VHH binders against q9xw16. Designs and how they scored, part 14

Target 1, 132 residues: q9xw16
Amino acid sequence: MSGWNAYIDTMTAAAPSIKRCAIVGAADGSVWARTEADNVFKASEEELKTFVALFNDVTQVPAKGADIEGVHYVVPRTEESLIFGKKENTGFFAVKTKSAVLIAVYEGPNEVAAQVRKAVESMQTYLNNAGY
Short names: E, the ipSAE of ESMFold2; O, the ipSAE of OpenDDE; V2, 0.75 times the mean of E and O plus 0.25 times the DockQ between their complexes.

## First folded at step 7 (VHH; framework vhh_6fv0_2)

Design t2 (at its last look DockQ between E and O 0.60; V2 from the best seeds 0.00; counts 0 for: pae E 3.3 > 2)
Fold by OpenDDE, look of step 7:
Structure t2 (fold): chain B 132 residues (1-132), chain A 123 residues (1-123)
Amino acid sequence: as target 1 above (132 residues)
Amino acid sequence: QVQLQESGGGLVQPGGSLRLSCAASGFTFSDYYMYWVRQAPEKGLEWVSTISSSGSTIYYKDSVKGRFTVSRDNAKNTLYLQMNSLKPEDAAQYYCATDAPSGEPDSLYFDYRGQGTQVTVSS
């Protein structure tokens, strides 16, 4: 197992509402690490390639939404290195680092989103500082 | 207590226009993103538009882009939605929403909504 799996474990431990999580290459959407076992992150390579490309112009994402694992999410707004979405009692946070995109899909009421965001942004900061 | 009150809905013919208003109170309106959402019969809640606290950042659902205009007056604690060229598929209960203070400023969207205002589009 690569060292990237440890970062998956760190994020999921920090936010129990995260159901699935992945670290992918920002350039091509290649999967570096992901949750497995009963919580396998299931996005296809083609889907992830499309998803990470959204960060090339985040201002266009709200109008179209975002798809992860075949699920369409509403994206009410974006930030420069942050795309997040919602669908009913689920949502996702995706943050971009220098070389990676961290994706966390969560389930629960709105109030759990803060913890999920904190988890992925903390990892984002860590990886950025580490040069990744 | 966070309060949102929508108004301005009504019955219009296709191609018609409406201007919705949302009066906000119980929180610092000027500090928060505001949203318009809508719900048609037998459909789920649908996001329509977003406007940042200062109004400098605006987003629209693709299907309303070019027809709807969101704006805000922070001095009046009021959110607006100008709806032009209305279509039958725009018919819905329209709500203003906010991520208003829940103790978590980074909370998810639409934590608070008003009672809504009905928009009907029919010939």
Scores: ipSAE 0.544, ipTM 0.786, lowest interface PAE 0.8, mean pLDDT 92
Fold by ESMFold2, look of step 7:
Structure t2 (fold): chain B 132 residues (1-132), chain A 123 residues (1-123)
Amino acid sequence: as target 1 above (132 residues)
Amino acid sequence: QVQLQESGGGLVQPGGSLRLSCAASGFTFSDYYMYWVRQAPEKGLEWVSTISSSGSTIYYKDSVKGRFTVSRDNAKNTLYLQMNSLKPEDAAQYYCATDAPSGEPDSLYFDYRGQGTQVTVSS
């Protein structure tokens, strides 16, 4: 699990606006790593199981939005392995790999959100290439 | 230079219909996603509908699905929202919006929107 924490550090270093993030199992939402301490990623097991299941058919997601950490986000569109959500001055990007879902919650303007997307998609590519 | 101009709002009774239009200029309209959003007084912007650049992918908020139809005419650079079976809760200022020029789905707001058109539903 200490090895997975290095990937959390890589994403937060690449996009400092990430407030909280996690790597969770794509099949069941189990937490492989997450931000801790003052910025604990605090979604419940039940919420994460529901969240990762959204990737079973991303076309269904915009109709209802998505919930993370008890917060409801509008999802105005999706891409094959990407769900993003917006609420006020915050948002999230979530990407699916072969075995995992990477979730990053951030705050800031459009330029900041692009950094967050790039950070999670770069890690998505890396983990996919590594077999995860 | 993105410019968006909404029109077609008005006063209707519950159950009535309106068709909104959004004239677009200053960008290659056919390359970008378009959105309808709305705002009731003293509330935040609420997403209503999304349509892909080609029109082949369409999403609706659940509360309007089956009643609203989004469409676009890329030859006329125009986005439409057909609103049927209008309810009092649909009353709002309606805006069209776009991802242009960046095309990134990274905004906390829909930054490129027009001045809006008012829809009022009263019995």
Scores: ipSAE 0.289, ipTM 0.623, lowest interface PAE 3.3, mean pLDDT 86
ESMFold2 (binder alone), look of step 7: mean pLDDT 79; pTM 0.789

Design t3 (at its last look DockQ between E and O 0.74; V2 from the best seeds 0.00; counts 0 for: pae E 2.9 > 2)
Fold by ESMFold2, look of step 7:
Structure t3 (fold): chain B 132 residues (1-132), chain A 123 residues (1-123)
Amino acid sequence: as target 1 above (132 residues)
Amino acid sequence: QVQLQESGGGLVQPGGSLRLSCAASGFTFSDYYMYWVRQAPEKGLEWVSTISSSGSTIYYKDSVKGRFTVSRDNAKNTLYLQMNSLKPEDAAQYYCATDAPSGEPDSYWFDYRGQGTQVTVSS
């Protein structure tokens, strides 16, 4: 969806360490928007369907971790609408809104992770307030 | 300033038990998530367990679930790991860790850990 691309741009501008991100449907993982071109978000349909289903009960996630773009991440804890993970020098933050899941994949040390989380959670709040 | 000190490691036979302790000082222990992580020789750091600031939310890596129990005593600034049914694969240097001794509350990574305590499992 063309209008959703602006939200991708907003998140990547707010946290430049985001390398790839996507907005996907919370029910089925369908891609509403994603980074494209040189930074294509490469998760498959089946991977995204599995990933968004983790939000059905986030308390189950830390035991096994999570996969995005074929990469397995350790998830040391979750919050009601937030899943985050780390693999080596990379990580992700994912948040659920009423209708969507926002996923941001980043590289860098812990101080950039805080900015990535803030960018994603700010968009989560905006979309929830807008009814999404 | 921030200090984490692990203790309670040792040598046990397979199937044995150990109880690790982590004494914390120099920060408001009760405000932060605590973690147990471990490192075997020539391996990267491996996450083992997470416990929330209040102790009400706990997570374990699948391979230790049912055998390890994490707990904390916020009045004594102490984190514990009860390890039962130990296996050779559990042998490692064990560290307690926290994500926020730097004053950045949004850090979710293992930014700070103590000196560690060695757990050796051998027949």
Scores: ipSAE 0.315, ipTM 0.637, lowest interface PAE 2.9, mean pLDDT 86
Fold by OpenDDE, look of step 7:
Structure t3 (fold): chain B 132 residues (1-132), chain A 123 residues (1-123)
Amino acid sequence: as target 1 above (132 residues)
Amino acid sequence: QVQLQESGGGLVQPGGSLRLSCAASGFTFSDYYMYWVRQAPEKGLEWVSTISSSGSTIYYKDSVKGRFTVSRDNAKNTLYLQMNSLKPEDAAQYYCATDAPSGEPDSYWFDYRGQGTQVTVSS
């Protein structure tokens, strides 16, 4: 298991509502690690390339939303290093580190969102401090 | 108890204008992002606009950008939506929404809404 896979496990353990999770390169969307088995993160390379590019100007994302794994999410707002979206009882949180984008797709009521955000932001902080 | 009350809807012709208001109570209005959402017949709830607690950050759905203007008066606990150049596809029940009192303004916006106000656009 790579070190990146361990970070996937850490995030999914911290927030049980996370169904799929990935760590990708911020520059090109290349997959460094992702959930596997029954919860495979299925976003294509092309889609991820487009997605990570959203962080170049997050202010434009709410107007158009974001696509992950072929699903279109409403993005009500963004922050400099945070994009999150919702579709019915599903959603995602994506945070940018120095060199990576962490993506967590979750399922559940709105109440679970805080835990998901906390999980990915905690990892964001850890990786930033580690230089990634 | 969180309470939101929308008003200002009505019937207008294409190209017309409406100004919606939302009166908020039961929470600290000035601490929360506020949202406008709408629901047309046989369609799901659709996000329209977001405004931060101070009003310094604003977002619009692409299809309403340049036509709709969201604003707020925190002293009056009121949210506004100025709708210009209205189109038939804008017809819907319009709601103001918040995540209050969950204490999670960074969560999603649909938890609390008012009864809504009907906007009809027809020639």
Scores: ipSAE 0.666, ipTM 0.834, lowest interface PAE 0.7, mean pLDDT 93
ESMFold2 (binder alone), look of step 7: mean pLDDT 80; pTM 0.797

Design t4 (at its last look DockQ between E and O 0.58; V2 from the best seeds 0.00; counts 0 for: pae E 4.4 > 2, framework grips)
Fold by OpenDDE, look of step 7:
Structure t4 (fold): chain B 132 residues (1-132), chain A 123 residues (1-123)
Amino acid sequence: as target 1 above (132 residues)
Amino acid sequence: QVQLQESGGGLVQPGGSLRLSCAASGFTFSDYYMYWVRQAPEKGLEWVSTISSSGSTIYYKDSVKGRFTVSRDNAKNTLYLQMNSLKPEDAAQYYCATDRPSGEPDSYYFDYRGQGTQVTVSS
């Protein structure tokens, strides 16, 4: 379980615009690792349970948006294993692996989003290859 | 330079219809997702609809489902929004937007938009 914290550090190092980050179980939204201290990922257990369930049918998500940490984000589109949202100068990327969902909440101009996406997708690829 | 020009807005009564158009230039239109967004007075920018580059994937805001239809003509570099059964709460400045902030083809940025076209719904 402690190894999951290293993956949080890897993502946040790869994309400095990430403010908060979490790795959660895809089945139930249980938190495996998350940013702590001044950047605590604050989503509740109930919220995360609801969020990870969005991946069961991503085609319905744009119509409703997505909530993370009590913040409602517009989701303009989705992909099979990718949900992303935007709110003003903030946003999130969430990617699904075989057994996990990686969530990164970022802040900054739109230009930083590409780096955030790259960070979480790189981790997604790594974890998938590792069987997670 | 990315250029988007909306048109087709106007004043209609509740239950009426409008068809918005968006003329795009300055980028390869057919390679990008396109969006419709709107902004009503004293409200923030609101996402309305998304259409993929080929038109094969389409999304709508829940409140406009069944009433609005997004489409595109890539040969004409034009985006459309057919709005039927218009409601007073649909009144807003409507913008088309593209994912072209930094030239990233797979971005999701709908903040780059035209001057907009005004839609007013009133009896």
Scores: ipSAE 0.395, ipTM 0.722, lowest interface PAE 1.1, mean pLDDT 91
Fold by ESMFold2, look of step 7:
Structure t4 (fold): chain B 132 residues (1-132), chain A 123 residues (1-123)
Amino acid sequence: as target 1 above (132 residues)
Amino acid sequence: QVQLQESGGGLVQPGGSLRLSCAASGFTFSDYYMYWVRQAPEKGLEWVSTISSSGSTIYYKDSVKGRFTVSRDNAKNTLYLQMNSLKPEDAAQYYCATDRPSGEPDSYYFDYRGQGTQVTVSS
């Protein structure tokens, strides 16, 4: 049960600019694990259900953006299984695996975004290879 | 040494048209996605459009779709934004942006570096 928290810890350790993150079910947005305590990931399950459905057709996402934790982000582009969101000096990367969506919210200049993307994509690859 | 230089802004009446240009240098322009973004005074930065490296994939913010057309000329290292049917809400400083602007390692996403060009729409 606590094993999913290890993946949260791995991502936040790999990219210190990640301030909040979560692993949620790709079908329904249910929270499997998230950052807690002073950095709690606060998105509602209703918001997460809407968010994960964006992966049904990522080409439609840039037109309207995306909401996470009640914050609206522009989505200047997407890639297969990846959504990149930006608002001022903050942003998010979200990636889809077979069963899950990994969401990482970061703070900092655009330069740190590469660390965040690498952290979530490395975990995406690991989970896909493990059947998740 | 990425350099982006925006031009083509100006004053226009509602319903008018402007064409913005972005001259790029210091990187292989044809390898990268390009973006238009804008900022009105005392407002946040707003994404306007995206165009892929080949020009074959294009996205627009909903409020400009059908009125604005982004394009690129990879032989001239130039990005364009044709703005038709301009509205007062379109008034802003417009910037172009790119990814991976400095070299092979991708250290940046959605990077804008120019001074922008001002679009003013008055009734």
Scores: ipSAE 0.228, ipTM 0.551, lowest interface PAE 4.4, mean pLDDT 85
ESMFold2 (binder alone), look of step 7: mean pLDDT 79; pTM 0.797

Design t5 (at its last look DockQ between E and O 0.26; V2 from the best seeds 0.00; counts 0 for: pae E 6.3 > 2)
Fold by OpenDDE, look of step 7:
Structure t5 (fold): chain B 132 residues (1-132), chain A 123 residues (1-123)
Amino acid sequence: as target 1 above (132 residues)
Amino acid sequence: QVQLQESGGGLVQPGGSLRLSCAASGFTFSDYYMYWVRQAPEKGLEWVSTISSSGSTIYYEDSVKGRFTVSRDNAKNTLYLQMNSLKPEDAAQYYCATDAPSGEPDSYYFDYRGQGTQVTVSS
């Protein structure tokens, strides 16, 4: 869906520390949109299928962490529609909407995380209100 | 200023137990998630456990699940980690950590921590 690329651009513009970003189907992890060019989101279909399934029971995620693009992240805690992780100077935020999962991988000091979260949660709210 | 002070470490044999404590000050302890992390020699910082402000939500790293128990006493501004059935691979410097003072749930969580307490497990 070409329209989903605009939402990728919106999130990346709102948080410059986002290095890669994707919007995927919540049911199967299919990629609807993603960052391209030098910042291609590279998670495999199998990995994304596994990842989006984590939202079926987020309480189990901290124990084992989460993998994105072959990178393992520590997940110290979760929320009902939010999974976030950290690895050294990198991290990710993943939020679930009615039908999608928004994933943003960022790089930078801890201070940049707030902006990244705000960006993906804002998009989450927008898409939920739009029925997606 | 955020201040955390760990204690309770020591030398134990495999299968032994230790109870760690963390005294917190310089922030509203009862408003924050608290964490235990550890660092073994030549390894990076490893997350061990999380406990919410009220204690109602608790998480453990897979390798310590069933053996370690995190708890807190908000009236005493103290975090605890009961470690049972200790293994050699549990040996590390243990730190308590907080999201304070930022209070951001999206923080790394481990940036504010104490000096740590050493746990050694050896026969």
Scores: ipSAE 0.611, ipTM 0.812, lowest interface PAE 0.7, mean pLDDT 92
Fold by ESMFold2, look of step 7:
Structure t5 (fold): chain B 132 residues (1-132), chain A 123 residues (1-123)
Amino acid sequence: as target 1 above (132 residues)
Amino acid sequence: QVQLQESGGGLVQPGGSLRLSCAASGFTFSDYYMYWVRQAPEKGLEWVSTISSSGSTIYYEDSVKGRFTVSRDNAKNTLYLQMNSLKPEDAAQYYCATDAPSGEPDSYYFDYRGQGTQVTVSS
């Protein structure tokens, strides 16, 4: 997936509180791009397959929570194509496009979470408009 | 301007009950999700419960399920949290929060603006 790393860079630049993120295939959780090196996104392909399947019915997710990178998050709310997870001072936003799921793991209080949500939703809109 | 005012906290013995209220103004209350969150000293904010605009969809953090009940009265612009079987670990400052847009250009998830109300559970 040539050029997908640029979208990782765009999201992390837009919301510096993002510590790790990835773009994965919505059908199978295959990794198209992710943060690397000391900030490697460490979810296994098996975990990602389970994770993206949560979007098959987001209304079921709050009751069971969600796991990513071996961490269990409570899910206080979902929307049609968005899952928001919280654990202590960390959290994630995940959004689904036509072909992909964008996952951003962040640290910080509720105030920084809005920047993270804006960054992933902006990219979601862009990719959907581009046919992904 | 979004305004949220919590009340109903106090000192209670373990096993006791309290009912918190959140009076809301400055937005169309019935259009937005409402939340209860809490903060103990030197801890971050913890999500407690979520209630949808109509009140038809409700979620709870695992440790409060079966003990806490969130509700809302959209005619009175008021959110409630009935807390039963209180435990020492429930002691915290409790805040209500909303998704309603603030007067600021950037929105926050769990936007809270009140002073909160203190819940203390003593032996």
Scores: ipSAE 0.076, ipTM 0.449, lowest interface PAE 6.3, mean pLDDT 84
ESMFold2 (binder alone), look of step 7: mean pLDDT 80; pTM 0.803

Design t6 (at its last look DockQ between E and O 0.67; V2 from the best seeds 0.00; counts 0 for: pae E 7.8 > 2)
Fold by ESMFold2, look of step 7:
Structure t6 (fold): chain B 132 residues (1-132), chain A 123 residues (1-123)
Amino acid sequence: as target 1 above (132 residues)
Amino acid sequence: QVQLQESGGGLVQPGGSLRLSCAASGFTFSDYYMYWVRQAPEKGLEWVSTISSSGSTIYYKDSVKGRFTVSRDNAKNTLYLQMNSLKPEDAAQYYCATDYPSGEPDSYYFDYRGQGTQVTVSS
């Protein structure tokens, strides 16, 4: 297991509504760490390569949406380093650091999404400060 | 105390036009993103368009791009949707929405929306 697994555990502990998450390389979508076992994050490397490329111009994403784990999400709004997707009572937050993309898939109504966002943005800040 | 009130829906023939309005009160309208969403019977909410707080950034769902135009008048606290070349697939209850949070300081949620206005496209 890599030392990156501790960051997965930190995010899932901070936001219980997170069901699956991953840390992937921003350049190529390679998986550095992910949730495992019964909550395996199951996106393919080809899907992740396409997904991380969305951060090259986030302003293009709302018109088309985004796909993770074979699920299509509406993306109502983006920020420079953040993509938020929604589908029914599930969603995701993804944030880009200097070298990685953090992806958290959650379940629950919109009321729980703020906790998920806080968890991924806190980790984004930490990794950026650490040079990642 | 957030209130959103949609109006301007109705019955229109295919290819016709409608202009929807959304009157907003109970929050600082000019500080928040606004959205149009729609719901057909027995379907979930479908995002249609987004407009930034200043109106300078606008996004559309691909299927409406070129036919629908969103705009806002921050002095009148009003959001608009001009709908041209309407198709039967556009028939739905249309809602305006905001990301003003119900007790949360920053949100992408559609936590506040009005009662909606019905758009019907038929012969």
Scores: ipSAE 0.020, ipTM 0.375, lowest interface PAE 7.8, mean pLDDT 83
Fold by OpenDDE, look of step 7:
Structure t6 (fold): chain B 132 residues (1-132), chain A 123 residues (1-123)
Amino acid sequence: as target 1 above (132 residues)
Amino acid sequence: QVQLQESGGGLVQPGGSLRLSCAASGFTFSDYYMYWVRQAPEKGLEWVSTISSSGSTIYYKDSVKGRFTVSRDNAKNTLYLQMNSLKPEDAAQYYCATDYPSGEPDSYYFDYRGQGTQVTVSS
């Protein structure tokens, strides 16, 4: 678990606009690591279970959006291993690895979204290569 | 400069049809996802539909599935929204939108939109 916290730190350092983020199990949404203190990732187990299940069929997600931490986000499109959403000046990127889902919630203008995505996808690549 | 101009709105009765158009300029239209969004009075901006650069990927808001059809003509730099079986709850200012032009084809948020075209549905 300590190793997973380091990955949280890596993502948040790479993208300062990330307010909260978590690494959860792709199978059940169990939290492996998350931001803490003033930036606690607050999604419930039930919500995360539902969220990670979205990756079973991402094509259906845009029609209904996605909920994270009780906030409903518009999901304008998806990719096979990527779900992202937007609400005003906030948004999220969620990417799936072999065994995990990485979720980053960010705040700021849309210009910062690219950096957030890059941070999460970089971690995705790293974890996939590591077998996770 | 990114420029989007919507047209085709109007007043229709419930069950009626409208076809919206969006003329795009100031960016490489064929490289970008395009979106339709709408805003009803006293409501926030609402996503309606997405279409990929090639048109091969399409998404709809659940409430408009089976009634609305998005399409595009990249040769004409034009986006379309065919709206059938219109309902009163479809009444809104409709906007076409594109992602922020960061110099890369793949953007993810619809920031630029036109002045919109008004759709009114009333008996």
Scores: ipSAE 0.292, ipTM 0.657, lowest interface PAE 1.5, mean pLDDT 90
ESMFold2 (binder alone), look of step 7: mean pLDDT 81; pTM 0.816

## First folded at step 9 (VHH; framework vhh_6fv0_2)

Design u1 (at its last look DockQ between E and O 0.80; V2 from the best seeds 0.00; counts 0 for: pae E 2.7 > 2)
Fold by ESMFold2, look of step 9:
Structure u1 (fold): chain B 132 residues (1-132), chain A 123 residues (1-123)
Amino acid sequence: as target 1 above (132 residues)
Amino acid sequence: QVQLQESGGGLVQPGGSLRLSCAASGFTFSDYYMYWVRQAPEKGLEWVSTISSSGSTIYYKDSVKGRFTVSRDNAKNTLYLQMNSLKPEDAAQYYCATDAPSGEPDYYWFDYRGQGTQVTVSS
């Protein structure tokens, strides 16, 4: 789990608009790695357990939105392994792999969202191919 | 250029109904998710509903589910919102919106929206 920090670094380097990022266990939301220091990803264990459970049926998410770090996001739609949300000039993308959920919180104008999605989905593909 | 034109707003009493329309042009309407969003005075933009490009997937904000019905007619490039059992809390400027059409980055947000149509609910 201590080695998972390299994947955090890879995602944040690929999409500099990512302000906070985490890799958490898909079953229980346990934190495998997260951004630290001035960019601490602050979600509690209980919030993360609730959040990863959203992937049990993504079609139910838009009705209520999603909470990350105590912030409520509108989720206007989902895809089978992707939940993304928006609040004002910030947003998140979250993807599920076999064993993990990757969460990236970003800030910036809306045109940066494609960079964030690409970074997160590239890592999703990599981890799935590696058996995670 | 992408153009969205909302219509059908008006004044209605609580419990009443309105049907909003959104005429779309300047992009291949049938390729894109469409959204209804609304804004009340001094409030931020609030998402209301989403409909997939084919119309096969539909989502609603919880507070309007069961009262509002979104639909689309891809042959006429038109999006609709049927609003029933209207409440004072539903009063707002309503906009249709879409994400980045052809040739643009994929934003997945409400970047492209029309001028809006006003819905007023008064007892």
Scores: ipSAE 0.353, ipTM 0.664, lowest interface PAE 2.7, mean pLDDT 87
Fold by OpenDDE, look of step 9:
Structure u1 (fold): chain B 132 residues (1-132), chain A 123 residues (1-123)
Amino acid sequence: as target 1 above (132 residues)
Amino acid sequence: QVQLQESGGGLVQPGGSLRLSCAASGFTFSDYYMYWVRQAPEKGLEWVSTISSSGSTIYYKDSVKGRFTVSRDNAKNTLYLQMNSLKPEDAAQYYCATDAPSGEPDYYWFDYRGQGTQVTVSS
């Protein structure tokens, strides 16, 4: 298991509602680590390339939404290094670090969102401090 | 208790205009993002517009850009949606929504919304 896989495990342990998770390169969307097996994160390379590019101008994202794993999510608003979306009882949080994008897809009621955000932002802070 | 009451819907011809209002109470209106969402028959809930607490940040669904204008009056605890050049595909039940917390902080979705107001567009 790579060091990046350990970070996947940390986030999923911190927020049990996370269904799938990935750490990808901020520059090109290349997959560094992801959930596997029954919870495999299955976004394509082209989709991830498009997704990470959203962080170049987050102000444009709400108008169009965001796609992850072929699913279209509503993005009501964004923050500088945070994109989040919702579809019915599912959603995602994506945060950008210096060199990576962390993506967590969750399932559950709206109340679980805070825990998911906390998990990914905690990892964001850790990785930023580590230079990643 | 968070309460939202929409009004201003009605029947208009294509190209017509409506102005929706939403009266808010039960929370500090001026501290929260507000949203307009809509639901057409046999379709799911659709996001339409977002406005920040101060009104300085605004977002629109692409299909309504240039036609719809969201605004708010924090002194009156009221949200507005000016709808111009209405199209048949705009017909829906329109809801005012907020992320006002109930129990846990930091809700990000349309947790609270009113009973809605019906918008019908037909010649």
Scores: ipSAE 0.505, ipTM 0.774, lowest interface PAE 0.8, mean pLDDT 92
ESMFold2 (binder alone), look of step 9: mean pLDDT 80; pTM 0.812

